# Designs tried in a protein design chat: VH-VL binders against q95uq1. Part 11

Target 1, 197 residues: q95uq1
Amino acid sequence: MSDNHEEESNVPAYVPGKHVSVDQLKQQDAEDEALKRYKESLLGTGVHAPKDDPRKLVIKEMKIQIEGRPDTIYPLDTKELIKEMKTKPFVLKESCHYKITLTFNIQHDIVSGLKQTNTVYRKGIKVSTEKHMLGSFAPQALAHSVTNPRHGWEEAPSGMLARGSYTAKVVFTDDDNEEHLSVEYAFSIKSDWKSDD

## First folded at step 21 (VH-VL)

Design F5
Fold by ESMFold2, look of step 21:
Structure F5 (fold): chain C 197 residues (1-197), chain A 124 residues (1-124), chain B 103 residues (1-103)
Amino acid sequence: as target 1 above (197 residues)
Amino acid sequence: QVQLQQSGPGLVKPSQTLSLTCAISGDSVSSDSAAWNWIRQSPSRGLEWLGRTYSEHMWYDDYAVSVESRITINPDTSKNQFSLQLNSVTPEDTAVYYCARETYDFLSGYFDYWGQGTMVTVSS
Amino acid sequence: DIQMTQSPSSLSASVGDRVTITCRASESIDSYLHWYQQKPGKAPKLLIYAASSLQSGVPSRFSGSGSGTDFTLTISSLQPEDFATYYCQQSYTFGQGTKVEIK
């Protein structure tokens, strides 16, 4: 029951603002060479990255969008900020509708078949694990952004047994099973937004 | 310093209920940072986790699949203790039984304080 | 379920020896591996949590290392009180134990 659709994964996505010059060169013999150079410029721009940072995936932000409430935003562009996620739990009201947006840069090389594996624990016992295929991402100056779920909203669990404090780990791997990022974080499920202990 | 002191009978007849108690000093059974576990040890099975109870906004229980139909772990906040009841015992339940406090390294629990152990023999 | 395999099952050593005990997980468990010591007739005692963190009151001759699937407990200079059985633990599963005996 997995949803699989054919999609181009090894080429940079089309960028509308960069298309102006290639449109002027259409219907000429130079059209093929101009398009070739345009593509090379995009890819070359995307590989311009810090020489001393070997990471292919650099997380920048995690945003939790909750229907009818302000977003919760975690900046994650330092090791300290990533580590602080453990001590800054977010709250979900039971049955609320939410989605999570990750913002990241890709540098050095294309990351093919990026997968997100999220494992949730309650007091040391694993309670769920979910995998999401995010796709392939080329190096570029602009950050990439991925929202889960892709469609609609996720609904937080409800009921007396669902309430409480949770810890979790999200891991990002590619189709070669290379791990690019691991983040440990915390959240709680409450009966009401004002239910604090 | 946390101490766990076990009590209960060491001999139980088959088909009866094994009942043990663990008294806590230096911590509270209702602490929201710990869980209270029973673990047994036999030569054939080694160390085997049986289950736990803990408090957050209510009391939660988690039991090993191997015993889930027969086990009950109860806290007693007035006596600051927790108990084990294992119904319908057989000679395969013969083991040393330990209570243990569980604490957490974010995603994983470990057992930092243990009771002294109670040898329980199930025999006619 | 993740299976834990300890090696060796037993070993003989002399006072002063460096002793190394290994634990292997069937899948990656990052650093979430814990070590216990058990002497005959007594409860297990926590030595190391989270692969390398020394529990309070445990002698500094004990150390832990490893991440992922392969983990090591080291006793740098074995003492008479260290003859015991050692267990690793991940989640609610314990290894089969390694008995350290007098040579």
Scores: ipSAE 0.624, ipTM 0.843, lowest interface PAE 1.3, mean pLDDT 85
Fold by OpenDDE, fold request of step 22:
Structure F5 (fold): chain C 197 residues (1-197), chain A 124 residues (1-124), chain B 103 residues (1-103)
Amino acid sequence: as target 1 above (197 residues)
Amino acid sequence: QVQLQQSGPGLVKPSQTLSLTCAISGDSVSSDSAAWNWIRQSPSRGLEWLGRTYSEHMWYDDYAVSVESRITINPDTSKNQFSLQLNSVTPEDTAVYYCARETYDFLSGYFDYWGQGTMVTVSS
Amino acid sequence: DIQMTQSPSSLSASVGDRVTITCRASESIDSYLHWYQQKPGKAPKLLIYAASSLQSGVPSRFSGSGSGTDFTLTISSLQPEDFATYYCQQSYTFGQGTKVEIK
């Protein structure tokens, strides 16, 4: 009986602010200095959206950070690289501390109420689902980065039952349930970093 | 090429145990990239998954809730086969039984090779 | 429990016809749909895996599409050997089948 503890991370109820489009933000003559500052903080100066790419969210990289180990970096700039990542599983030693960072650009408009759903599978069966409310993201010159967990490290499962091959899917959805990203990856849990189990 | 060959009796009395065997050729019962399944088919229930066995550093079994209390699927590595045991059978267990290999397209399992099927009738 | 519902349960068609079979899941699950063909007295045969991938050795007249809860199997030009029952599968649940009969 795998108790799917849906840890509802009590992320404070992000009241999805009214979807204010970048255009709406530009048109709002912010007589309010606070609103101007907010707009400036969101829109940054001079972010040109690519005319040939209608996507609002563009994944750039997935980084696996393991305490005491070198980072594993997956560049995700192309569809081919995204597909290739599925064939290159990373290894987690049991009980290691790790975190995953996704780097992405926002373009054209603000993405509001972005939610990350991470689902893990073993032998075609769902073993876990994690949901993270990330918040709202505006176009900016620098790519956005989201790390899970936000603070500290996650501990890899341990024990003989945990060892094996896993597949996972990350999905980004906004407050309108629009899917902005779907990425699949693979990993293994091993007893040791060198063990060709 | 992978081949699955089924064997076992086609007639079982009520309250007795149904026993079938599936012999594997062209693959290993211990393959870490596959799972070995039993599926049955009847006019009343259609295709029904019963359970699977597979190896990943150790042996695992998953069973359908409908038969979990009565079913056992066992691998035999020495013979490269796996078996089905279904206890306390009733006429409702009358069906064609199939063994099948489960493989994976990343997130999903599907059945790419099947045994020839065994008609099992539960009757007095 | 997830239910898979196929439509229609049966259909009559002629050689050369375009045939479309639908499969609907009672809910969206994080799994792909697969399609099988079964002839009388034979085991099911895999046709399509992961909604749209053609199994090796299966003719190109077979195709699969769909996402979420709604999926479709299409036979572009029905051949004599295609008269059979077709099943969808997601996870460990099968559809009730669609029998394709000769008109």
Scores: ipSAE 0.757, ipTM 0.881, lowest interface PAE 0.6, mean pLDDT 90

